VH-VL binders against q95uq1. Designs and how they scored, part 42

Target 1, 197 residues: q95uq1
Amino acid sequence: MSDNHEEESNVPAYVPGKHVSVDQLKQQDAEDEALKRYKESLLGTGVHAPKDDPRKLVIKEMKIQIEGRPDTIYPLDTKELIKEMKTKPFVLKESCHYKITLTFNIQHDIVSGLKQTNTVYRKGIKVSTEKHMLGSFAPQALAHSVTNPRHGWEEAPSGMLARGSYTAKVVFTDDDNEEHLSVEYAFSIKSDWKSDD
Short names: E, the ipSAE of ESMFold2; O, the ipSAE of OpenDDE; V2, 0.75 times the mean of E and O plus 0.25 times the DockQ between their complexes.

## First folded at step 17 (VH-VL; framework fv_sonavibart)

Design B3 (at its last look DockQ between E and O 0.56; V2 from the best seeds 0.68)
Fold by ESMFold2, look of step 17:
Structure B3 (fold): chain C 197 residues (1-197), chain A 124 residues (1-124), chain B 103 residues (1-103)
Amino acid sequence: as target 1 above (197 residues)
Amino acid sequence: QVQLQQSGPGLVKPSQTLSLTCAISGDSVSSDSAAWNWIRQSPSRGLEWLGRTYSEYTWYDDYEESVESRITINPDTSKNQFSLQLNSVTPEDTAVYYCARETYDFLHGYFDYWGQGTMVTVSS
Amino acid sequence: DIQMTQSPSSLSASVGDRVTITCRASQSIDSYLHWYQQKPGKAPKLLIYAASSLQSGVPSRFSGSGSGTDFTLTISSLQPEDFATYYCQQSYTFGQGTKVEIK
């Protein structure tokens, strides 16, 4: 299990308006040994997919790491937990250093060109939109993890006007612009970690 | 329940300041679940959001870019009111002015209570 | 940033008619589009928020639907009090209005 796949790639058989299954992709390129080995590195050695769950991307958790403090972990492996995330805001002290790790499983087919779009609002006004290319992910038994930023830390905004409550939505789409997941969440920027008056 | 009552003059001379007040009953101007807005309406521009004020960590103001240099919206917690001040008006500022309460469906706001409107004419 | 275009600009209808009004965004938005009714000499009144949620006190003949770029307001059986102008709103931008007139 690796924190970061790093390689951003498309499967070579993509055709607009046509969706290629994992089995079909393997057959199309079976005679090219170099391409076959590349696809095996993407697909892994085992496939574990529930027949009754049609989702290609199944989120497991979101973890907020703050330099010098305990992690905040959101289990997201049920529909109810995903909906409840917006009622459990996390706190960032202004200027703190943080990063966010998402853990998820991929089922059924490769998800190629997975993109994360995160939009942050303050009481209805959009204050930022950030897009990150996460890469391509194959079905496998072990969960995938991605961390943003890839290196180092993000720094929370600071100043009197930056403090306050924020709402946000993160959306995951692939190369076909198919939406796989949408999560609404909340956080606050505060001057201090301690709550006293 | 919640009611917004506007007051202020309906005639303003060019280059002067337009000043309106919105009195709130059934809610507090310092409520952490609402924001307090001014919106105007004219035949040529339709409904046009001007700006808002709200309280949370401190008082926050957000203004439409086109009027940002001329507009001020002030809360008055002792009177449970908020005001609009628009400086250096021209005939292009002639409109019906509304105050409105904003509430939220998590990400985005909508205006659930409106004042009765004040017709403001900017002329000679 | 995002422009909202309503269609039609006006329509004529009779009591009992089904009326449909559309609002189109210049870019894809999530389902956070709101609908207002305005009668002459009055302030706008909220009907529907978040594309499809009916505001309390609004009759059930009003409904909303849509996502992405295309949103609709439907009045299933037009009543005499429904002759008005209707506006959509996304973020802090309003559509230009649709006037519903008596035929």
Scores: ipSAE 0.612, ipTM 0.824, lowest interface PAE 1.4, mean pLDDT 85
Fold by OpenDDE, look of step 17:
Structure B3 (fold): chain C 197 residues (1-197), chain A 124 residues (1-124), chain B 103 residues (1-103)
Amino acid sequence: as target 1 above (197 residues)
Amino acid sequence: QVQLQQSGPGLVKPSQTLSLTCAISGDSVSSDSAAWNWIRQSPSRGLEWLGRTYSEYTWYDDYEESVESRITINPDTSKNQFSLQLNSVTPEDTAVYYCARETYDFLHGYFDYWGQGTMVTVSS
Amino acid sequence: DIQMTQSPSSLSASVGDRVTITCRASQSIDSYLHWYQQKPGKAPKLLIYAASSLQSGVPSRFSGSGSGTDFTLTISSLQPEDFATYYCQQSYTFGQGTKVEIK
């Protein structure tokens, strides 16, 4: 009679940290010089956010990287470019290895618990949803870059049923479920790179 | 101009199969930019999507969950039409049935052309 | 599943009136809302797609607006032929309809 004590792994419930503004963070723990220096190192002294742009997250680029192929780069600096991306689907050969890199700036405040939700559609029906926790990002001089997957490559689906045209929406949300950005894009899965199907 | 013409019986007995056909003109059932749908309407359930068929590299069918076990939508490329088959019908399946072409605004579809509708009554 | 709620369920209006119908989604659907007109004994007819795009052949007195969860269909000046039931649609879900009746 082996008493299998299932150790309830008390995975501490991830309590989403209260959204603390950069200003509140600067005021907190003012007595701890080490913490202050750490905060200053994270927050940088002078990232001047544009006064005319209230956005906290500003996407700059989406890059599709395919192993053995040239990169596909979508500049996303303007609303027009974001719209244009919908009309320029990229091609994935079945079973190819690919990854997507998003480049963005954070403005005004720290974005805590940034999550990327990618939903893929085939002719209006949802076929997949992927969620990626990206982390917390502070305003900084250099743009942030996030690659999915973080390590290695994603393999494109294969087979006759996988081939076709897809549309997708990527949404960026924080711990408070505030939507910071959404972008739509299209792609096709083909049997060959040259197949103008 | 796209036109959809429906045909089939308007009376079906309980436990039998409802069968309807939708003939397409001005477009192809194998169009890569469209999907071909069946939608029904009743006072109790309103407008209800039932399912669709479409072609890319192969044929695909998507069905509404509540009828999935009983429904078949088949294309006929030779006649440029598609059909609805609904098995084991009950009085709850009494409705006006429509075929419709689905097109897309990017992520989601809308129905730009409809058949004339077929009233189907399930009665003993 | 996304729920679509139209308001009102019915309204009475006169020729020449401005008519406004609202559709609310249970969650954000961006601009992926469409409007249909249905007359008795006829199939639904597409009026507006993508929240605000007028379908070809539809009179300019029809307009759509809104984004996210709240959408509006407007008839600027109701005509005799506009007495019908109107439906909003998102994906494969339809609203319950709004009947526009003559006063």
Scores: ipSAE 0.834, ipTM 0.919, lowest interface PAE 0.5, mean pLDDT 91
ESMFold2 (binder alone), look of step 17: mean pLDDT 90; pTM 0.936

Design B4 (at its last look DockQ between E and O 0.55; V2 from the best seeds 0.64)
Fold by OpenDDE, look of step 17:
Structure B4 (fold): chain C 197 residues (1-197), chain A 124 residues (1-124), chain B 103 residues (1-103)
Amino acid sequence: as target 1 above (197 residues)
Amino acid sequence: QVQLQQSGPGLVKPSQTLSLTCAISGDSVSSDSAAWNWIRQSPSRGLEWLGRTYSEYTWYDDYEESVESRITINPDTSKNQFSLQLNSVTPEDTAVYYCARETYDFLSGYFDYWGQGTMVTVSS
Amino acid sequence: DIQMTQSPSSLSASVGDRVTITCRASQSIDSYLHWYQQKPGKAPKLLIYAASSLQSGVPSRFSGSGSGTDFTLTISSLQPEDFATYYCQQTYTFGQGTKVEIK
């Protein structure tokens, strides 16, 4: 009678750190030069955020990458483009390998504990919800890019039941559950790339 | 114009099967832009969605959890209609039953056409 | 599950009155709220979809507004034919209804 002691892997509960503003972070640990340099390296000297744009997260692009196929790129610089994306579904062949890359800028302050929640709908019913912890992002000169999955590819569902039209919503939230961005998009799963089905 | 016409008995005995039919005109039961739903209404439970059927590459059915074990919604493409079967009925199933067409605002469905309703009483 | 709460449950009004009905969702539903009118012995009729879009054939005195969790149906000038029960809906969840009665 082997007592399989299932070692409860004490994965330390991620305690979301208190939202510390960039200014507060700059003031904290001023005595630690190494930490100051690290903070300066993260925060960059003088990323001028637009004064007329209060948004902390500004999406620039969504890119659908499919193995062996050309990339589908949605520019998302304007509200009109974001709306237009809903009318231009991309196609996934069943069992294809794909990944999605989101490109965005962070403005004004650090966004801590950024989480992406992707919910997929079929005819108004939720069929899946995926949550991805993206991490913390500081304002910088270069846009940030996040790819899901981080490594490898996602496989598109297969089979007759998977085929069809889908709509989805991606929501970006921080550790304080503040919503920074939501985007809606559409896609279809087909048996073939050429099938006008 | 889309029209939904309901038919079926208004009286069902306890433990029997409630059966209703909804005939479609002006649209197809196999439309890829619609889903076909049954909704009931009672004073105690209000408006309650029961389930739907729709076609894409194949047929799909979605049911409300509380009735899932007892409900069947079937399309009939030859007659351009769909049906409701609710097994093992009890007095709690007494309600006005509606068929409805569901259409979509991107992430959400709404009901733009309704049948006339059928009062179904479950009584001994 | 999302809960929908309408207010008031009932109201009395006169012809020509401005009537306002509210619907609150237990969580954010963006603009994915719909409004129906139901008269006694009749099926519900779609009035407004997507929070503010007027269904074809519905009089312009009906309007919808709101986003997130709080939504409003407004009748700018109540007509005799507008005495009915009104329901909000999100996906497959309906509000409990608001009965608009003659004063």
Scores: ipSAE 0.809, ipTM 0.905, lowest interface PAE 0.6, mean pLDDT 91
Fold by ESMFold2, look of step 17:
Structure B4 (fold): chain C 197 residues (1-197), chain A 124 residues (1-124), chain B 103 residues (1-103)
Amino acid sequence: as target 1 above (197 residues)
Amino acid sequence: QVQLQQSGPGLVKPSQTLSLTCAISGDSVSSDSAAWNWIRQSPSRGLEWLGRTYSEYTWYDDYEESVESRITINPDTSKNQFSLQLNSVTPEDTAVYYCARETYDFLSGYFDYWGQGTMVTVSS
Amino acid sequence: DIQMTQSPSSLSASVGDRVTITCRASQSIDSYLHWYQQKPGKAPKLLIYAASSLQSGVPSRFSGSGSGTDFTLTISSLQPEDFATYYCQQTYTFGQGTKVEIK
C-alpha cells in the first residue's frame, strides 16, 4: 500500500546561534559547505571514531617528570602495554620533585566529570589514596593531557620508613561512576639514583 | 622447600606475656619478597590476623588495630626466626596460634606456608 | 574493615557431588580473594589465590571464580579427602568458614 496523501507538518522554530534545521540547510546551495564546516568545528578536524572500539577514554602514555632528571615515559596505547606497565617500576629519589602527565584521547562521546583515583600499596596494605577531579573532555583529534600537580612539583616522601617498593592502581571514572580505565603500576623510593627514573 | 616450625609454651597465666617463636627453613626471614605473619584461631573469632614483620631497607611492622597496643613481632636474622609477644593476655586470647609466610599477587597478599600451630591456653 | 561472609556455614555432601561455596565481601574490591582448606588439627592450606589461580599441588577439581563482592569455590567432584572446613580471605580478613561434612 502507498500513502497518496501528502502531509505537511509545521516547520519548527529555529533556535539562535550555530544551530539551524537540516531542512533549511538542504535548501541553500551555498550553505551546504557551511553545514559541513559547522559539523567539523563541533567534532574537531581529523577526528576518527573507530566503530569497533567502544572505549570512550583511550590512554596513550604516562610520563613521570623528575626535576633535573630525564623523563620516564610509558607508552600505553595497547592493552598489552597497559598490563606490562607494572613490570617496569620507576624510581623516585626521596625528596625529589616530580610530576605525572597522562595523555589520552576521548572518542564517541563526551566524558563528563572525569575523576582519577590513585591508591598506593606497600606489600598488600593500602598506604594512601588520592582523588582528583580532572574535568570534562570532548572527543577531538588532538589528545588531551593532564598533569598532576597542575602547578609546580610534588615532593616524594623521605626517611628510612618511606624508602621501599610500592605498588599502585589508578582508576578513571566519570560522574556516572562508569570506569573507563584502570592501570596498575609500581615504583620505589630510594636514597640514590641507581635505576633510571 | 619452605617450612615453618613453631615453638613456645601452651599455657600462659592472665596478665602475663604470650611468647612464641617460628623457625624458617627454605627461605630467609630477611627476604624482601615475603612478609612474616601471626594468625590465631578460636571458636569465637575464627581465623584472625594479628600482624606481620618484613624487611626491605629496614624492618617494618603492621599490627591489627585491636591488638596493636599489646603486640610485638620481632625478627631474629641470626637464627632465621621471628617471634610473637602478646602482652597482658586474658582468657579471650586462648587460641591456636599460627605463623605464616605472606606473598603477593601485585596488590594483594596471601599466606602460602603455615606453621603447624600452637595451642595456647590462658587460664589461672 | 572488610567483613567476609561465607555461605553456607556447613553442608553435607556425598563423594562425587559438585560442591559450591560462596564468599561475600562487605565492600567491592578487586579479585584478590584467596581460599584455604583446613582439616581438624592441622593448619590451613592454600588452595586458590587471586580468586581463580590454583596453588601448586592442588587438584584440578578445585576452581574459583568471581570478582568484586561475590566469589565462589567449586569442587567439581567431591573426594573423601575433601571433607574439611574451607575459608576465604581478602586483605587480612578471613571468612568464618564452611564445613563440608559426609552425608
Scores: ipSAE 0.519, ipTM 0.785, lowest interface PAE 1.9, mean pLDDT 84
ESMFold2 (binder alone), look of step 17: mean pLDDT 91; pTM 0.941

Design B5 (at its last look DockQ between E and O 0.05; V2 from the best seeds 0.00; counts 0 for: pae E 13.7 > 2, placed apart)
Fold by ESMFold2, look of step 17:
Structure B5 (fold): chain C 197 residues (1-197), chain A 124 residues (1-124), chain B 103 residues (1-103)
Amino acid sequence: as target 1 above (197 residues)
Amino acid sequence: QVQLQQSGPGLVKPSQTLSLTCAISGDSVSSDSAAWNWIRQSPSRGLEWLGRTYSEFTWYDDYEESVESRITINPDTSKNQFSLQLNSVTPEDTAVYYCARETYDFLSGYFDYWGQGTMVTVSS
Amino acid sequence: DIQMTQSPSSLSASVGDRVTITCRASQSIDSYLHWYQQKPGKAPKLLIYAASSLQSGVPSRFSGSGSGTDFTLTISSLQPEDFATYYCQQSYTFGQGTKVEIK
């Protein structure tokens, strides 16, 4: 019918407020095919996904780079390593320049609208929350990396109130607010590199 | 004021499943400022943390390594409670079991409210 | 993993005595060590968090100190109701306990 064709020639097939048309099914079939091709283009590279690991995002490493000092590297490729990370805090000297790189694989399916949320606590109180939109990631054999800041360095806070011990949690969620990863870690801000109090 | 009230059977046969429940008053099991823990105590091993559940965007579970394959901790938001299930128990699981609320700090947290305790005996 | 060792394992003291209990960590930890009191037949009760912060409702005769590896719980003037076992805790690990008996 002509009302079906004119009604469902519109782009958004998601909201079928009309509840009526058989020509809508033809348009919906074409849109399903387009979505399928889009997914295939994002999955065009060879994918090595373990059959018995249902996770879409698999963390491999967290690296803390401090200007002028050796890197601190946390391997996170086992559940045990992820759980124990928070018991091995790293130290930042006040006003030092640093950056943090997370390395991860995407497997099984495309992750769309990936968002990184990093929350920092001091004595149980949230003192900072940073959210970054990372984009969409397809499964592939090579790992993805995200470095914050993307350019240059971050500067650690300074002064008597900034010094102390901190805990933090980094969480990856997608556009549907589905969580793919959560990692807890810890650090201290000190006035000197030799202090471990 | 927060109160934790435990319930569940105190006698379990070997190879069966231990099941306990902790009802929360004065707080919410889905609070983003707390975590909900099970801790047990025996003369031979003292106080042992078993695991926790908490909500931040979604639900997280953390379990102690030695029981990880046998333990499940479930929140129930409609009843404002959380449970412990420990499978395949042996007499070495005989202990007083406590639920506890955890408040966050640097390395982990501390347990500011505890349930009254449930003595669980595993024997034939 | 970080091991927690308390000393002494038990002690006897008189009312009015100053009592000191030590907890030692196998590695340096910041100030995030917590102290609990447990009376017979009761759940543990939080006394001190973050090494030195007194929990609400806890008598001021209790105090905590230390950083790094060595931490101390002090009862400045022991009272009859302080008969209990005391535990330190860091992360998800508890010390083995110190039993305080009043003579």
Scores: ipSAE 0.000, ipTM 0.480, lowest interface PAE 13.7, mean pLDDT 80
Fold by OpenDDE, look of step 17:
Structure B5 (fold): chain C 197 residues (1-197), chain A 124 residues (1-124), chain B 103 residues (1-103)
Amino acid sequence: as target 1 above (197 residues)
Amino acid sequence: QVQLQQSGPGLVKPSQTLSLTCAISGDSVSSDSAAWNWIRQSPSRGLEWLGRTYSEFTWYDDYEESVESRITINPDTSKNQFSLQLNSVTPEDTAVYYCARETYDFLSGYFDYWGQGTMVTVSS
Amino acid sequence: DIQMTQSPSSLSASVGDRVTITCRASQSIDSYLHWYQQKPGKAPKLLIYAASSLQSGVPSRFSGSGSGTDFTLTISSLQPEDFATYYCQQSYTFGQGTKVEIK
């Protein structure tokens, strides 16, 4: 009778830290020079946030990378472009390797505990939901880039049942469950890059 | 214009099978942009979605959990229609049954065309 | 399971009145809300899809609004033909209905 001690992997429950504003962070721990330098490195010299844009997260681009294929790039600088993306599905060949890179700017304040929730639909029914913890992001001169998966590739589903048209919604939320961005996109899974199915 | 015409008996005995058919005109049961649904309505349960069938390279069926073990929705491409079978009926299955076309606003489905409805009474 | 709750369950109004019906979802889901009108002995008729889009052939006095869990159907000026029961729908769940009756 081998007592399989299932090692409860004590993954420490991520306790979301209190949302601390950039200004509060600058005032906190003023005595710790190392922490101050770290904060300065994160917060950079005052990135001028546009006064007319209250958004904290501004998406710039979604890039679909498929192994052995050219990248599909969706510019997302405007609301019109975001809407247009819904009408331009990308194609995944079954069993292909792909990854998605999102490029975005953070404005005004630190976005803490940014989480990406990606939900995929087939004819209005949810077929999958993926959640990715992206981390905390501060305003900086260069846009942030997040790739999923972080390492390697995702494999597209295969088989006759996988083939078809899909719609998806990606939602970005912070530790306070504030929604910063939602983007809808479409894709199809096909048997071949040249085939209609 | 899309039209849905229902047919089938309005009286079913307990433990028997409820069978209805919905004939489609102005669209195809194999349309890749639609799904074909059955919905029932009763005073006690209101409007209740039962299930759907649709084609996308192959045929798919989705059913409401409470009836999943008893329900079958089948397409007939030759007649451009789809059917409902509900087995082992009880008086709780007494309702007006509707067939409906489901279309989509990207993430969600809505029902834009409905059959005329069929009152089905389960009684001994 | 998602529950859709309409308010009120019934209301009395006169021709020309502004009528407002609310629909609340038990939780927010990534699905749009739709509105139907049903008259006695008839199938439901689609009025509004995607919360605010007017179905073709539906009079402009009907409008929809809302987001998240709270949605509203508005009839700007009630007409005699508008006395009916109205239903909201999200995903495959319907509200219990709101009956609009003559005062």
Scores: ipSAE 0.688, ipTM 0.848, lowest interface PAE 0.7, mean pLDDT 90
ESMFold2 (binder alone), look of step 17: mean pLDDT 90; pTM 0.938

Design B6 (at its last look DockQ between E and O 0.13; V2 from the best seeds 0.00; counts 0 for: pae E 10.8 > 2, placed apart)
Fold by OpenDDE, look of step 18:
Structure B6 (fold): chain C 197 residues (1-197), chain A 124 residues (1-124), chain B 103 residues (1-103)
Amino acid sequence: as target 1 above (197 residues)
Amino acid sequence: QVQLQQSGPGLVKPSQTLSLTCAISGDSVSSDSAAWNWIRQSPSRGLEWLGRTYSEYTWYDDYEESVESRITINPDTSKNQFSLQLNSVTPEDTAVYYCARETYDFLSGYFDYWGQGTMVTVSS
Amino acid sequence: DIQMTQSPSSLSASVGDRVTITCRASQSIDNYLHWYQQKPGKAPKLLIYAASSLQSGVPSRFSGSGSGTDFTLTISSLQPEDFATYYCQQSYTFGQGTKVEIK
């Protein structure tokens, strides 16, 4: 009778904070000058969200960092650039160490409980799904940056069965399950950095 | 132009093995941009995907869960063909069987070329 | 598992009619829906891929639209050769089919 102690990974249950609008935050802090200054410092006087862009989350860049290799940077500020990214897969050498950094702006309001779901496909079949809780983000002058993993490096799969071409979709959702962004990208796992050309 | 030509018996006895072959012309079974599939159709179950084989650095097979224990799809590079083997058949396996080429729109596969179909009846 | 539901299951139409077939997914599938035509005794034929892309050699009277969970195949002017059964497909799941019959 092998007691399979399912180690309940105590991932602290993310308690969704009460959605406090930026306006509500401004009103609550009207009496605290120090808090007002702090908020002004965070929100900057100049964060003019474009009136014609209703998006709350605007992705700017995806960066692939590989230990010992130059960074691969995908600008993602336009729909055309996002489409172009799909046609430019990055390469992961098996067993390499890598991390992915997403840079984005928040507009109009706070995005609470932002969650990243990354699904990887091989020839149309899902091979993995990863979920990351990123947190809450407010509009600010400087773009937000999120790196996965937060600490250290991810190791690329190795072996003959891992090698090949992959496609992926990353989706950003908030606590209300509103989808703010989806990005599709491609990559390959190879035995070496040389293109099999 | 890609063409798929099916061959195999149309009658199989219960508990025996269903065997079909799909010959490929105009493409390679080892193509890295395609997968090679078997799909069956019956009035009771409609169109049902059974499985696929494809090549990258090695050969891969994916099977539908309901038939996974009984099914084998094998490529033959020397003949540029692939086969279906379905073991321990029952009358429920009676259907028209199709081979098909799978291609991709990024995250999604679709079937752009089909074999002519083979009616397989499982009967004593 | 994603379920694909077509509507109607069958319809009767005349030559020259506009025909619309709907496919609904049980969950969002973005634009990764494909349409096939099947005639009696024949294999399915690809018509539309990626919700709205016309397969090479398919007449322009066929069109696809939709996203998320709801998709539509339209035949702008039904021709005699268009009497067939049509299927939607996502991944390895097919709809139950819609039979277009002559009125």
Scores: ipSAE 0.796, ipTM 0.898, lowest interface PAE 0.6, mean pLDDT 90
Fold by ESMFold2, look of step 17:
Structure B6 (fold): chain C 197 residues (1-197), chain A 124 residues (1-124), chain B 103 residues (1-103)
Amino acid sequence: as target 1 above (197 residues)
Amino acid sequence: QVQLQQSGPGLVKPSQTLSLTCAISGDSVSSDSAAWNWIRQSPSRGLEWLGRTYSEYTWYDDYEESVESRITINPDTSKNQFSLQLNSVTPEDTAVYYCARETYDFLSGYFDYWGQGTMVTVSS
Amino acid sequence: DIQMTQSPSSLSASVGDRVTITCRASQSIDNYLHWYQQKPGKAPKLLIYAASSLQSGVPSRFSGSGSGTDFTLTISSLQPEDFATYYCQQSYTFGQGTKVEIK
């Protein structure tokens, strides 16, 4: 049996974590216009979330970049698209170099210590779990993007035992272990690219 | 309809090898949408998964950690069967042994067809 | 590893009773929990998969509910053929069973 082990990244994003409402942050600096402008550029002028959407993290897109090939892009900005992802598996060639970029909005409050936990299964048996610290993120008009790995590429596994169909679940939690999002997805590892379904 | 039929001896001496066979009808042991499992049941341990084999790019096997040094599960595609070998048995291996077909709801497997069971007693 | 706690360990009931059996996981397993029925001398039989999906050929008096950590198997009106032991399953771990006996 292959051991499942967790590897963590501790490279924080640029915004330190404290849960403060957007309105409170803007009000605290009313007497300093320069600081107000700077904070508004970080938080976005007039950024409002839907009142009936309690989510702090709203996923928009997952992009799989493969060295030397066109990107695979999953729009994820509806519940239907998130649920559909498991019916649209992507293919990794053995030993290919890839990276994954997630694009998301933060609304309502700052999310502190966002952590990604990715668990991969083969036919119901867990084969790996990896955790990555993504950092802290404030609400802003432009979406946030994070790329894993932060530098260079990941390498897909290789060999006859690595080939096959995989299912996975990625979960996003904060420092309080509150779950903000989970996505189920699928992929396969193949010896060549011609086997896309 | 899928049917699983077990065969093998019900009495095994300590330190010897327990050997069972499960014959498959209505499906293929080589199906890439299923896996083929052995599960045992005793009053002291309840239902206990032992391991499985399945085919995709090659044959894969997965074994429960407590038995992994003693267990082998082999497919036989020509007979459409799969087998269990459990080496170096002790009286703690006394149980009813079941073969079972596993299918999946995305991240999780469940056992939709079972063999009839084989009572295996390990005693001198 | 995720631990499964099944309760009660046994119960006595009469034909026509509503029977409820619970299974609790030590951490969230979403809806990935399955239920089986086993009669003496027989193999387990799948009843419910994915918490609430009824297996083909299983009577509609059986239902499953729950998500996360707490799951329930319900028999709405117990029949004579329902006296059996019931097991939940997550991953490759089974609950210890609930024996349903005639009162």
Scores: ipSAE 0.682, ipTM 0.868, lowest interface PAE 1.2, mean pLDDT 86
ESMFold2 (binder alone), look of step 17: mean pLDDT 91; pTM 0.943
OpenDDE, look of step 17: ipSAE 0.786; ipTM 0.890
ESMFold2, look of step 18: ipSAE 0.006; ipTM 0.527
ESMFold2 (binder alone), look of step 18: mean pLDDT 91; pTM 0.943

